# Designs tried in a protein design chat: VH-VL binders against Mediator of RNA polymerase II transcription subunit 20 (mdt-20). Part 16

Target 1, 198 residues: Mediator of RNA polymerase II transcription subunit 20 (mdt-20), of Caenorhabditis briggsae (q61a42)
Amino acid sequence: MGVSWVFEAEQTAKSVERILEGIGAELMGQFQVDVIPYNPATPSTDYATNIVMHHSKCPQSTFSICPKTDFRVSPKAVCDRGFDLILGKLAGGLVIDNAGKIEINGNEYNIHSDWTVRVGTATQGTTVKGVVVEVEYDPTVIIVQCREMMAEFIKQVFNKYHETQPEIFKITEKPERYSTLDTMWQYLQIAAKLRKKT
Below, E stands for the ipSAE of ESMFold2; O stands for the ipSAE of OpenDDE; V2 stands for 0.75 times the mean of E and O plus 0.25 times the DockQ between their complexes.

## First folded at step 4 (VH-VL)

Design b5 (from m1 with heavy chain V51I D52N E54S D55G T98R S105D; framework fv_modakafusp; at its last look DockQ between E and O 0.63; V2 from the best seeds 0.00; counts 0 for: pae O 3.4 > 2)
Fold by ESMFold2, look of step 7:
Structure b5 (fold): chain C 198 residues (1-198), chain A 120 residues (1-120), chain B 107 residues (1-107)
Amino acid sequence: as target 1 above (198 residues)
Amino acid sequence: EVQLVQSGAEVKKPGATVKISCKVSGYTFTDYYMNWVQQAPGKGLEWMGWINPSGGETDVAEKFQGRVTITADTSTDTAYMELSSLRSEDTAVYYCARDLYYWGDYFDYWGQGTTVTVSS
Amino acid sequence: DIQMTQSPSSLSASVGDRVTITCKASQSISSYVDWYQQKPGKAPKLLIYAASSLQSGVPSRFSGSGSGTDFTFTISSLQPEDIATYYCQQSYSTPYTFGGGTKVEIK
């Protein structure tokens, strides 16, 4: 995966899809992201909740983050497929909070080979919480090479959202390489906000 | 040793403004959200809002919208809550309380409380 | 806004008695209920989070249960130091809301 800019859209998923189709985007298939909290079975320390995530475009991977307010200091790992299935059997016992799970399901589009746009509806149980859009620039993993161009893309396509960039785009000390964990952090931030949406 | 230490009691007249501080120690200030909770005399607890000290994002309960300003100063590890246009009904104890935000929205540590009395 | 209806508003029991306090949410909130103890002149203290998880350092005589809309808080054997007001709180969505409180006294 390249560099991604993930945001909550105010329009319906269908409206976003119509915008994409109107500029010639090609439907490539479906995608899914889930965001699953796990809690200790016994009294916890003051550590962050452990959040386990999956992205259908990385089917071999399970992502784990214990979020703090800043990605750089949050403990995190990428594990093989099936890691979350054994979490409850590890020492210290982690219990899935299935009711707190946020699922994002939708469609993936390609534009001019370089751009992938994913449009999904976020749900908690049967409740719709919002619409999430991921704009990915495929050719690079170096943020400084593409962030201004990505902002212009979002402005030209959606005529909004471009003014509120992800925190990773603002951090002066960039990662040595943009990774899928940086994308999953953006999904985690949006899911945490959507869970509480009024 | 986590501590949240609030500023002292205040007596105000109707229409005035009060600003309460909450200085933290024993943990990294920017790792947790800070909340403010009102408790009127002999009454229950009412959530006022929160701030993310990392970047300053806030959320304020509808009841207090337009009258409450929540801020944070990361150089002094201090959160502030300012309540304007005070009314006699705002006489209460005000608490700061931290939470984790990420599916951990329980308040594990509280300040000692600040009594605000609004009288003419 | 999610309303938390807590009952009873007060109770009196003997040392060693089992005490049960209930909260009902106005909509399903899964297990996102927390319980606090508040002694006169002091800040609230977290006892139970996520409906049933015991906070570190809290005596095991305190427990919680429930999911959906109906939640209970139990003191298995009331002690003199448990005289306080107890509050439930939903942490499912903002604005976070508290129950009206239950004042617990020793007979």
Scores: ipSAE 0.476, ipTM 0.761, lowest interface PAE 1.8, mean pLDDT 87
Fold by OpenDDE, look of step 6:
Structure b5 (fold): chain C 198 residues (1-198), chain A 120 residues (1-120), chain B 107 residues (1-107)
Amino acid sequence: as target 1 above (198 residues)
Amino acid sequence: EVQLVQSGAEVKKPGATVKISCKVSGYTFTDYYMNWVQQAPGKGLEWMGWINPSGGETDVAEKFQGRVTITADTSTDTAYMELSSLRSEDTAVYYCARDLYYWGDYFDYWGQGTTVTVSS
Amino acid sequence: DIQMTQSPSSLSASVGDRVTITCKASQSISSYVDWYQQKPGKAPKLLIYAASSLQSGVPSRFSGSGSGTDFTFTISSLQPEDIATYYCQQSYSTPYTFGGGTKVEIK
């Protein structure tokens, strides 16, 4: 996977898709992301909610993040798909919050081979919460090598959302390797906002 | 120590606009959502809306749509709630309240409240 | 919108009594319920979050339980300083909504 820029679009998924088609994007298939909160079985101020996530691009992976104020200080891990099955047994027990689960389903597009754009509708249960767009640049996993190009892409294709630049893009100055967890963090933040909506 | 300090009491006439401030200290302003809650005299609590100081996104209750504007100044760590077209029914104490960004949604710190009186 | 029906609206009990307040949500909201204490002329104070988690610094005589639609707040042994109005709140989705409140008095 490359470097991703994820944002909430305040428009229909279809509208976004039309934009993509207008610039020659090719439909490649479907994608899915889920964001599932797990709470401690025994409530305590010492333990926070742990978020478990999946991305269809990484079907064999489970992403776990205990969100803090900053991604860097948030406990996180990439596990195998079986991780979900044992979560209830970890750390004295975790309880899945299905009611709080956010799921994003939609289409994946390719643009000029270098760009992958995913447009999905976020739902909580049967309630639509919003539209999420992920723009991925595949040629590199180094942020400083592509962030300007990505910004230009967003500006040209999704001008309204140019200001939604991920924080990691702003603070990264060294050629550090971008990871899928960085993408999942973006999804987590967006999902958290969407969950709050009616 | 976390503190939310609101601006002082306001007396307004119907049709006027009031802007209340909530200055925070003791924590990173942009790390928490800020909520506003209305409480009419002798009545319960009513959520008005929130702002994400990091980005400026807002959500406002339908009841207040079109009349309420919530803003945040990250340079001064201050949240604002502006209520326009004031009515007598807007006479109330208004609170700012901090809550967490993610799934841990609770108002753990509150301002002292700002009394707004609307009278002709 | 999600409605929070709180009961009773008021109660009077003796010092040392067990006090129970209930809150019912109009739909399932998992454990996204918070309980607040408000004394006259003061801002609300968070006591319980996530239905059953005790806020730091809050006496252990306060507790909460419930999941889905039915929630309970309990004071195991009512103290004179507990005279206040208590509110439940759902934080499941916006608009966040509060219960009508329960005024607790001492006999």
Scores: ipSAE 0.367, ipTM 0.782, lowest interface PAE 1.5, mean pLDDT 91
Fold by ESMFold2-Fast, scan of step 4:
Structure b5 (fold): chain C 198 residues (1-198), chain A 120 residues (1-120), chain B 107 residues (1-107)
Amino acid sequence: as target 1 above (198 residues)
Amino acid sequence: EVQLVQSGAEVKKPGATVKISCKVSGYTFTDYYMNWVQQAPGKGLEWMGWINPSGGETDVAEKFQGRVTITADTSTDTAYMELSSLRSEDTAVYYCARDLYYWGDYFDYWGQGTTVTVSS
Amino acid sequence: DIQMTQSPSSLSASVGDRVTITCKASQSISSYVDWYQQKPGKAPKLLIYAASSLQSGVPSRFSGSGSGTDFTFTISSLQPEDIATYYCQQSYSTPYTFGGGTKVEIK
């Protein structure tokens, strides 16, 4: 995966897709992201809820994040597919919370070869929680190479949502390489927000 | 050390408005949602609503919709709950309580409570 | 809205007794139940979160169990300082709802 900007849309998925069709986006197929909480089975001195995530673009990977106040201090890992099965063996202290699972399902579009835009509907059980959009710049995983281009893309195509710029896009003393975990963190933040919504 | 400090007791007449503050310290204000809980004398706890200080989004329980406004001031790390059109049945202790932005939906720290008495 | 039915509404027990309080949710809420202790004139204090996780600093005599719709809170050996009203709360979805409370007194 490249560098992504993930945000919650106030419009329906179909309305967002009409914007994409208007700029010549090509429908590539379906995509899915799931956000699954695993809670401690026994009392712990530390808060140890672990969030397990999958993204259909990375079918061989399982992402695991134990969320704290920010990305940098949160324990996190990228594992080979099959980690979910292994979790039951290695982390007998964690129990899956299927009722708290957030699933994001929708369509993936390609724009001008360099951009992938994913538009999905987030659900918890049978309840629709919102619409999530991921804009991915495919050519690089280096923030400095695409930050300006992505900000301009969002402003031109999704003007209303340019205020949702991810924290990692902010200029820092030490600009670092982007990873798929940075994409997963954005999805986790959005899913957490949607879960608390009535 | 985490602290949530609420404003002092209020005595109001029916029809008045009350605004209660909850000033936080010892943590990053924008990392936690702030909830408000009502407790009438000798009764149980009733959730009123929450605010996300980072974005200003709020959600208010149906019973309080139209009368409750929840706000946050990130420059002073203070959350506010304003209740209008006060009635005698609004006489209660009001608490602020934080919960984590992520999967940590429990109230680990509470304010000391603000007593609001509505009497003519 | 999810209703939390808590029982009993009050109980009297002796120091050293095992105390059990139950909460039933009107729909499945997985493990999203938290338990609070409230002493007279004080704010509630979190004891248990996510049905069974003990909050840091809370004595091990307090425990929670259950999933889905039926939840239990237990004090294995009641102490004098445990005199309080205890509340369950569902944190599965807003509006968050509390049980009616259980007043625990010593005989």
Scores: ipSAE 0.235, ipTM 0.695, lowest interface PAE 3.7, mean pLDDT 86
ESMFold2, look of step 6: ipSAE 0.412; ipTM 0.741
ESMFold2 (binder alone), look of step 6: mean pLDDT 93; pTM 0.946
ESMFold2 (binder alone), look of step 7: mean pLDDT 93; pTM 0.947
OpenDDE, look of step 7: ipSAE 0.050; ipTM 0.670

Design b50 (from r2 with heavy chain E105Y P106Y L107F, light chain R91Y S92D N93S Y94T; framework fv_relatlimab)
Fold by ESMFold2-Fast, scan of step 4:
Structure b50 (fold): chain C 198 residues (1-198), chain A 120 residues (1-120), chain B 107 residues (1-107)
Amino acid sequence: as target 1 above (198 residues)
Amino acid sequence: QVQLQQWGAGLLKPSETLSLTCAVYGGSFSDYYWNWIRQPPGKGLEWIGEINHYGSTNSNPSLKSRVTLSLDTSKNQFSLKLRSVTAADTAVYYCARGYDFWSGYYFDYWGQGTLVTVSS
Amino acid sequence: EIVLTQSPATLSLSPGERATLSCRASQSISSYLAWYQQKPGQAPRLLIYDASNRATGIPARFSGSGSGTDFTLTISSLEPEDFAVYYCQQYDSTPYTFGQGTNLEIK
């Protein structure tokens, strides 16, 4: 697992994939991310919407985030897949919001052994909301060791999107460790934006 | 309990810049988006824009070119500047708290309002 | 942008009566709808969020319902302090938009 930079592309998934093929990227298979809201069954100020997420690279894990304005103040946890079965049994209960679910489906590529690039189309129901790209640098989980290299990679491969640098890259001090929750937070922010997109 | 207090100059001439500030007391500043909403006399409400603790902004497309939103996190204050005002900008301006990130930006606490009049 | 249409524009009722106010969205907004009460010279006050959740401190006589494009605010038995202008607001997508308001007035 490495450090990831997730961003919304202005191009179609096929257009992005042609760029990757042009630089010799190897197709590894499919990937999926889902973002599933769970709302309190009974209205309460003590409970808030919980967002349940899955990423195909971590098939045994369920990610739960109760979103606030930023990563640091948002309650979040990594759970095993059994967590999904328990949500409906909690006192006060949480109810799945299937209409609000966002799925990102696409293809995963490997470049020069060190880079994994995932290109997916985000949908809500049958409506296409956008194209999401995840660039992962596999050799490290230390942001300050790779953030300049990742910015250069994105600039050279896509000729833009350097302004989409995740906020965690900007404020992280050496040698802070990156986790999969930081990847899921980036997906959550993009999903929230896509959900509100007209 | 959370309170929002706002202030700024209420009388402007066409082409001037409107400047309003809102201070937040009694609650978390970093957990929310902070909003500006206006209401022309006798009309409904119009959302102007939002800003969060980390400087992320969204603005109404109809006003985006004229709107600047800013924060002073040391004072728990946020501010609106609206450039090149005209008589159409005459309204009561409110600051308001957007409740939470994912569930949306309904507004649970509001400032008292500031009447801004634009006249020659 | 999403347009919200409120009806009726004016509703004339007496204390003790039931009030039903409607808000219709130009496209589906799921349940991302709030209701506000505004009295003359005052800022709006949040009543309902997520279409049906009553805000803290709001009396039980206020209730909201609906999803998708059609939403209703109900006041089961009007009190004198309930006569005010009511606005709906969507937060499904930016820009956030408000309805034109329903003026609830004493008959």
Scores: ipSAE 0.035, ipTM 0.534, lowest interface PAE 4.6, mean pLDDT 84

Design b51 (framework fv_relatlimab; at its last look DockQ between E and O 0.43; V2 from the best seeds 0.00; counts 0 for: pae E 5.9 > 2)
Fold by ESMFold2, look of step 5:
Structure b51 (fold): chain C 198 residues (1-198), chain A 119 residues (1-119), chain B 107 residues (1-107)
Amino acid sequence: as target 1 above (198 residues)
Amino acid sequence: QVQLQQWGAGLLKPSETLSLTCAVYGGSFSDYYWNWIRQPPGKGLEWIGEINHYGSTNSNPSLKSRVTLSLDTSKNQFSLKLRSVTAADTAVYYCARDLYYWGSYFDYWGQGTLVTVSS
Amino acid sequence: EIVLTQSPATLSLSPGERATLSCRASQSISSYLAWYQQKPGQAPRLLIYDASNRATGIPARFSGSGSGTDFTLTISSLEPEDFAVYYCQQSYSTPYTFGQGTNLEIK
């Protein structure tokens, strides 16, 4: 996957989709992201809450982040999809928190081959928590090469969200490789905020 | 070690705007939610609201129409404004850091500022 | 809004005794509960987060347990510095709310 900018939209999912269709976006299919907290079952100084995530565009991967101060210092891993089943068979060091799960379901669009935009509705159980938009620029994994262009795209297309710049865009001035875990960190941050709403 | 230092005017007249600022030392300002919490004298704690370095905010619905949260990332500072105060807004006001991204657990607190609104 | 009810309101004990403080939520909050200690003239101090995880620098005599609606803070052997007011706080949903407090006083 390329460099992504994930944000919460105030418009309805349908309104965002109409904007995309108006600039020539082509519907490519559906996508899903889930964000699932696993908590320690008993007091422990050795480990804390793990956030386990999946993105439908990486169907064979399980993403695990133990969130700390920021992405750089947070323990994190990409695991095989079977990792979830292994967690279920191990002695209960971590317990799934189904009440805290955030699911994001929606549609994926392509714009001029280089841009992929995903528009989804986030839910906790049956409660709608908000609308999430992921803007992905496919041709590079180097943030410095595309961040100004991505900011202008978001300003021109979505207006009001160009100030929602992810931390990775602000912190990194060096030509360092962007990874899928950077995208999942953004989903984690948004899901944590949305879980707190209402 | 992270330290939060807060300041602002402690004596207000009714209808004025409460304004408090909190500065963060000895730690990262990014990727945390920064909070305001108040405690009326002799009473319990009430959460006012939170803000992160992107400017994303959540506020207590009971206060939301009067609350403005803001930040200055260049100075590692965040601020609370509470408009149209009354005697009921008399309290010790604390700034606090959210320990954990998934839950709001306040691990570092400012020293507290007593704000008194004259009757 | 989620209401947290602490019991007892006042707990009178002597150093060396075991203290048990309860917090009950008006609806399930899973494990999203913290405990704080507050002494006069000071800000609250985080003791326990996620119902059972001890915050950095908190002595082992403090422990938390519970899930759903019923939560407990236990102090296994009271030290003189442990006499204070204790608050529980839920972080399940906004607005975040605190219990009314339990005053742990020296007998």
Scores: ipSAE 0.040, ipTM 0.594, lowest interface PAE 5.9, mean pLDDT 85
Fold by OpenDDE, look of step 5:
Formats: sequence, structure tokens, C-alpha cells
Structure b51 (fold): chain C 198 residues (1-198), chain A 119 residues (1-119), chain B 107 residues (1-107)
Amino acid sequence: as target 1 above (198 residues)
Amino acid sequence: QVQLQQWGAGLLKPSETLSLTCAVYGGSFSDYYWNWIRQPPGKGLEWIGEINHYGSTNSNPSLKSRVTLSLDTSKNQFSLKLRSVTAADTAVYYCARDLYYWGSYFDYWGQGTLVTVSS
Amino acid sequence: EIVLTQSPATLSLSPGERATLSCRASQSISSYLAWYQQKPGQAPRLLIYDASNRATGIPARFSGSGSGTDFTLTISSLEPEDFAVYYCQQSYSTPYTFGQGTNLEIK
């Protein structure tokens, strides 16, 4: 996977797809992302909510993040797909919060081989919460090598959403490697905000 | 340290429009939802509405038809307008920042503005 | 909207005593519950979020527990500065709502 820029679109998924089709994007298939909170069986100040996430691009992986004030200080891990099955047995047990689950379903597009764009509708239960767009630049995993290009791409294709630049893009000055966990953190933040919507 | 400073007219007549502004200092403006909450004298708290840096808003259904939230990102400010006020709108109004991680919790508050509606 | 009911309405205690405050939700809100402290003439101060997490700078004597519909705020040993009004607040769904408050007064 490359460097990704994830944002909430304040428009229908179809309208975003029309934009992509207009610039020659090719529909490749569907994608899915889920964001699932797990809470301690017994509330404690020592254990916070742990968020478990999946991305269809990484079907064999489970992403676990215990969100803190900053991504850098948040306990996080990439686990096997079966990790969900043992969560209830860890550290006194975690309880799934299905009520807080956010699921994103939609289409994946390719543009000029270098770009992958995913457009999905976010739902909580049967309630539509919003539209999420992921723009991935595949050729590199180094932020400083592609962030300007990505900004220009989003500005040209999505216009006002160029202001939704991920924080990691802003603070990264060295050629550090971008990871899938960085993408999942973006989804986590967006999902948390989307949950607020009626 | 994050600080919220708010201001606006504290005395209104019925049918007028309440207008309050909150300025944010010492923190990221774009990373949070910004909220308005009010408290009638001697009573509890009522959530009014929230706005994010995109301009997306949610408001209390009880006030939705009368509430307008807005941003001035260039100044790190957000504002509340409440139309057609009555005596029932007399309250201390607070702006607040939402700690958005898997819940809406208000970790930083403005100093509050008493708005009195009287004929 | 989700209704939060706090009890008791008033709690009279002395410094050094243990305080237990209750908040009940009209429906399950998972762990999406916060506690605030408010002193006269001041804005509310966030004490607990997500039912059991202490906010930054909050003393260890404050603790929160509960899930679903029943929540508790505990102050293990009251300090003079702890006498105030306490509110619970749900963040499960909009509109966000508060309890009616518990007034913790000095005996």
C-alpha cells in the first residue's frame, strides 16, 4: 500500500463517483472498512476503549488501536484476522460495542495506475452517517516524496477537500515510512466524527 | 494551553436574534468539533449544537429551526445565532471544545455569557 | 432524546467522607458517559469521560464506573473544594443530553 489521504466528503457517494469517472477512473471493485469499539468488561481507569479495524485491502490483518490524545502515544498493533476472536479473553475480557460500530462500504477506482481512490458510505447500524473518500498514491510510502502531488491531486479533483490534509502530512519532515496504521488512524478519527451525525 | 474566549450582547428584547462568538487560542482549530451549550439560571445544561471545520453542523432538534452556527477559520472563531428569542432563552451560554474520540465530551469551555431576554 | 436521571438530588457530606453519585440513562448508552463538576459562577469542568477515564489534571480520588444504563461517580475522600454540582452527560447520540445534576453540599 502507498500513502493515503482519507477524508469525509460532504456529498453523495454517487456524486464523488461521477467526478472520478469524469477523469477516467476505472472501477476495480468494492472495498470495506469497519471500525469497532471494544470496551473492558469492567470499567476501569486503567483500560480504555480499544478500537479494532479492518480494511478489505488487508484481508488477513486486524488493526488494533487504543486511542490516546496523539497517535504516537496510542498503543497500536497489526494482528492476524483471528485477533477478534480472542479479544474477549484478553486482560479480563473486552466486550464488543456493536452499537458504536461504523462500517464503510463502497467502490474502489484506479486512475492512471498510480492512484487508487475508494469511495464509501459510512453506516452505523441502518443509519447512514456520511461518505468517506480514501486517496492512495501507490508508487511510494514516503510522505515527503508525494504529499505535494497528493495535495495538488485532491485540489484538482475534489477542490475544497484539499484543506483536509492529514496531520501526519503536515508534521513529517523526514523521509519516514508511511504505514497502513497511519491510514487506519485517519479512518478512526473520521469514524469518531461521523458517529456524531444524525 | 487551549483557551476559549467568548463575547456578544447580553441583553435582548423578544423576537431579536442572539449573536455570540467564541475565539480559540492555543490549539488546533481544525481538529475538533466546536459546541454551544446553555444553562438557564439555577437549572441544568442544554446542548445547542456543534460545528466542525468543514462547516458541517448538528443542532438540538428543539432549537434547530432557530439556530445557525458558523465559522471564521481565518480567525479561529465560531459563532452562534439564535433567532426569535423569548424569555425562555435567558441563560448563560457557553462555547466548548469537543474531545471527539469516541464520544462528545467538552474538555475546554469559554467563560460563559449571560444573555437576558426581557421586554 | 436520551434522558439522564441523577440521584440523589442533594447529597450532604463532610470532608473526608466518601461520596457516591448515580446517573441512570433511559436507554443503553454503552460507555458514552461523562461527568462534570460545576462551581458557582464557573463553567463546568470535565472530570470523567467514557464512563471511567479521568480527564487531564483530575485527582485520583475521582473515579467513574458503569456501563449500559447505570453509572456511578465516586469521590473516595471529599476535599473542601469538591463541594459543587455534578452533572452526567451522554455522548451516545445527538442531541447530547445532561442529567439534572446532584448538589454535593457540606454537612
Scores: ipSAE 0.267, ipTM 0.755, lowest interface PAE 2.0, mean pLDDT 92
Fold by ESMFold2-Fast, scan of step 4:
Structure b51 (fold): chain C 198 residues (1-198), chain A 119 residues (1-119), chain B 107 residues (1-107)
Amino acid sequence: as target 1 above (198 residues)
Amino acid sequence: QVQLQQWGAGLLKPSETLSLTCAVYGGSFSDYYWNWIRQPPGKGLEWIGEINHYGSTNSNPSLKSRVTLSLDTSKNQFSLKLRSVTAADTAVYYCARDLYYWGSYFDYWGQGTLVTVSS
Amino acid sequence: EIVLTQSPATLSLSPGERATLSCRASQSISSYLAWYQQKPGQAPRLLIYDASNRATGIPARFSGSGSGTDFTLTISSLEPEDFAVYYCQQSYSTPYTFGQGTNLEIK
């Protein structure tokens, strides 16, 4: 719903959660993000690798991104959850790569009603790959209305991670608008990094 | 079109530091990972490391202790330093652009720099 | 690290013939494989990425296939300019690794 800043933490999930509880964050429940690659079943000039994603805050939606050089040139779509069944049954098209799937599971916190912070552990199969944090400012989807507030929040709560500022937060054009696909792109970038870790 | 131009010292003695720079023209610098890859004469390719606009780096574990990657965003340049060279480091060194984040493949390459390490 | 083994080491064919080049990974790499062409004195040129996607500007006669551990690059009808060394590369995990190369030479 709001504007999000997603980053990989070098701390354990429990360590991050202690920081949040220390500043009065309220535990709201669980959250989950899935990042699932789909590959062409056979050689094709018409099909490309597609990354299908789900985020528990949007339980009715499936996000699909064909990652290219950057966010702007990558084909992307938001679809109803039923899209998953269609993709899985498409003959001669795309095949799920379960071995490459990244699953992020963890806890969601609320701070002063305006901030949602999600702290999750990323796994690939049975292997733990890292810790992912999402900081969301709920009141707006306009980047210029919250960019400075979010930077200050990250600086105060997660000082070490201020350098992980998402590219969309960089000022190249105003006013900037934000969508859930911008959040999913951030998760995709982090999942790609974590997938390649040995 | 995107072009990569590279330069640096081609002749080194054992124990010296190799320094190479790559400049990017005609395309976006900030949206990609930038890579160094080498090829010893008559042999295959070896990945050295990658760096992105935010300064995040990864390097080949076999070279990690000797590799420093850096970038200069104001000039759209990135650089490789390889310390304590030996004859085994003799190779053509290439800079290259990573095609995209989910995979990692090299779609534009510099012209290559032959580095010879000899006494 | 993931080892890529290419076969044959040398493939001797004539223009107009079909070329089939193989790359085998030491473990499953899903579809995270690319193919490159290299001519003497030149940098490698990306041909195929994600096992089967043709890179921009690459002629339709080049195609890639495979998944898991077994991959193939096919050139449907060889042109004189296609005689070169071909390398496969995996991006399933770091360090990224390359095969030892297949030399495609004129018969």
Scores: ipSAE 0.397, ipTM 0.742, lowest interface PAE 2.6, mean pLDDT 86
ESMFold2 (binder alone), look of step 5: mean pLDDT 92; pTM 0.946

Design b52 (from r2 with heavy chain S56D E105D P106Y L107M Y109V, light chain N93D; framework fv_relatlimab)
Fold by ESMFold2-Fast, scan of step 4:
Structure b52 (fold): chain C 198 residues (1-198), chain A 120 residues (1-120), chain B 107 residues (1-107)
Amino acid sequence: as target 1 above (198 residues)
Amino acid sequence: QVQLQQWGAGLLKPSETLSLTCAVYGGSFSDYYWNWIRQPPGKGLEWIGEINHYGDTNSNPSLKSRVTLSLDTSKNQFSLKLRSVTAADTAVYYCARGYDFWSGDYMDVWGQGTLVTVSS
Amino acid sequence: EIVLTQSPATLSLSPGERATLSCRASQSISSYLAWYQQKPGQAPRLLIYDASNRATGIPARFSGSGSGTDFTLTISSLEPEDFAVYYCQQRSDYPYTFGQGTNLEIK
């Protein structure tokens, strides 16, 4: 994938989609992101909560993150989709927290060929927790090549949300290569916040 | 093992600003949220707020307008300022370590507590 | 905010007996509940997190159960050091809130 900026919208998914259709965005289909906690079966110094994630753009991949305060210190891995079953089967290890699962479902749009915008509704069980938007600039994975362009795009299309700039965009080292794990981390931070809403 | 040591002013007059500091020894500062909790004499616990290594904060809406949380990463310290105190702010104040942003804040390591008395 | 109501306010028992402490939430908090023990003049001590998981170093006689709105802390056989005030806490929503406490006292 390209470089993504993920944020929580304070308006309905339909309202965001009207903005996109108003600027000529083309509906491409549906997308889904899921965020699934796995908790230690018993208290242990060896096991901590691991979050398993999937994104429909990467249907062959499972992302696993053991969340700490810092992206860089958080243990994380990418593996083939079939191998996420093994994580739950580890002896004396982790058990799935189905009640804590966040699922984001919605629509994917293309704008001027270079931009993909995903607008989804986040749910936990049957409870709606919020609206999440992902803006992806497809042509590059080099942040310094697109961060000013992305900030201007967000400001023009989503005006009030330009202040939600991801932390990775504030890193100054050149060149900086973006990965799908950086997208997953953004979704994880938003999901963590949404879990606490009623 | 991780230890929290706290200090600050114990006696205040109404309208003054409470200032407390907590120092972290023997463990990682960057992997946790750092919390302030208070307990009025003879009453239960009230969560004040949390701050992480990056300066991200969440605080109790009932106190949010009066609360400032800060950190000094070079000293492994975090601080609470509570403005415009009244007698209702008389309490033992605790600093505590919470889990990461995903797990939420269960407080597994606590400071010794500081009694703050607000009197005319 | 989510209100946690603990019952009973005071529980009088003898060493060797089973203690059962309740915590009820004003709305569903899934399993996002912790239990703390506090002795006079001391900071609280974490006993149970995520409704049923014992914190490191906590004796096996302590167990937690429940989900949604109704939660229970059980002490299977009371030791003298177990007589203290117990608080529940939720982390489902900001602000994090605590129950009013149950005082477990020696009969």
Scores: ipSAE 0.107, ipTM 0.568, lowest interface PAE 3.4, mean pLDDT 84

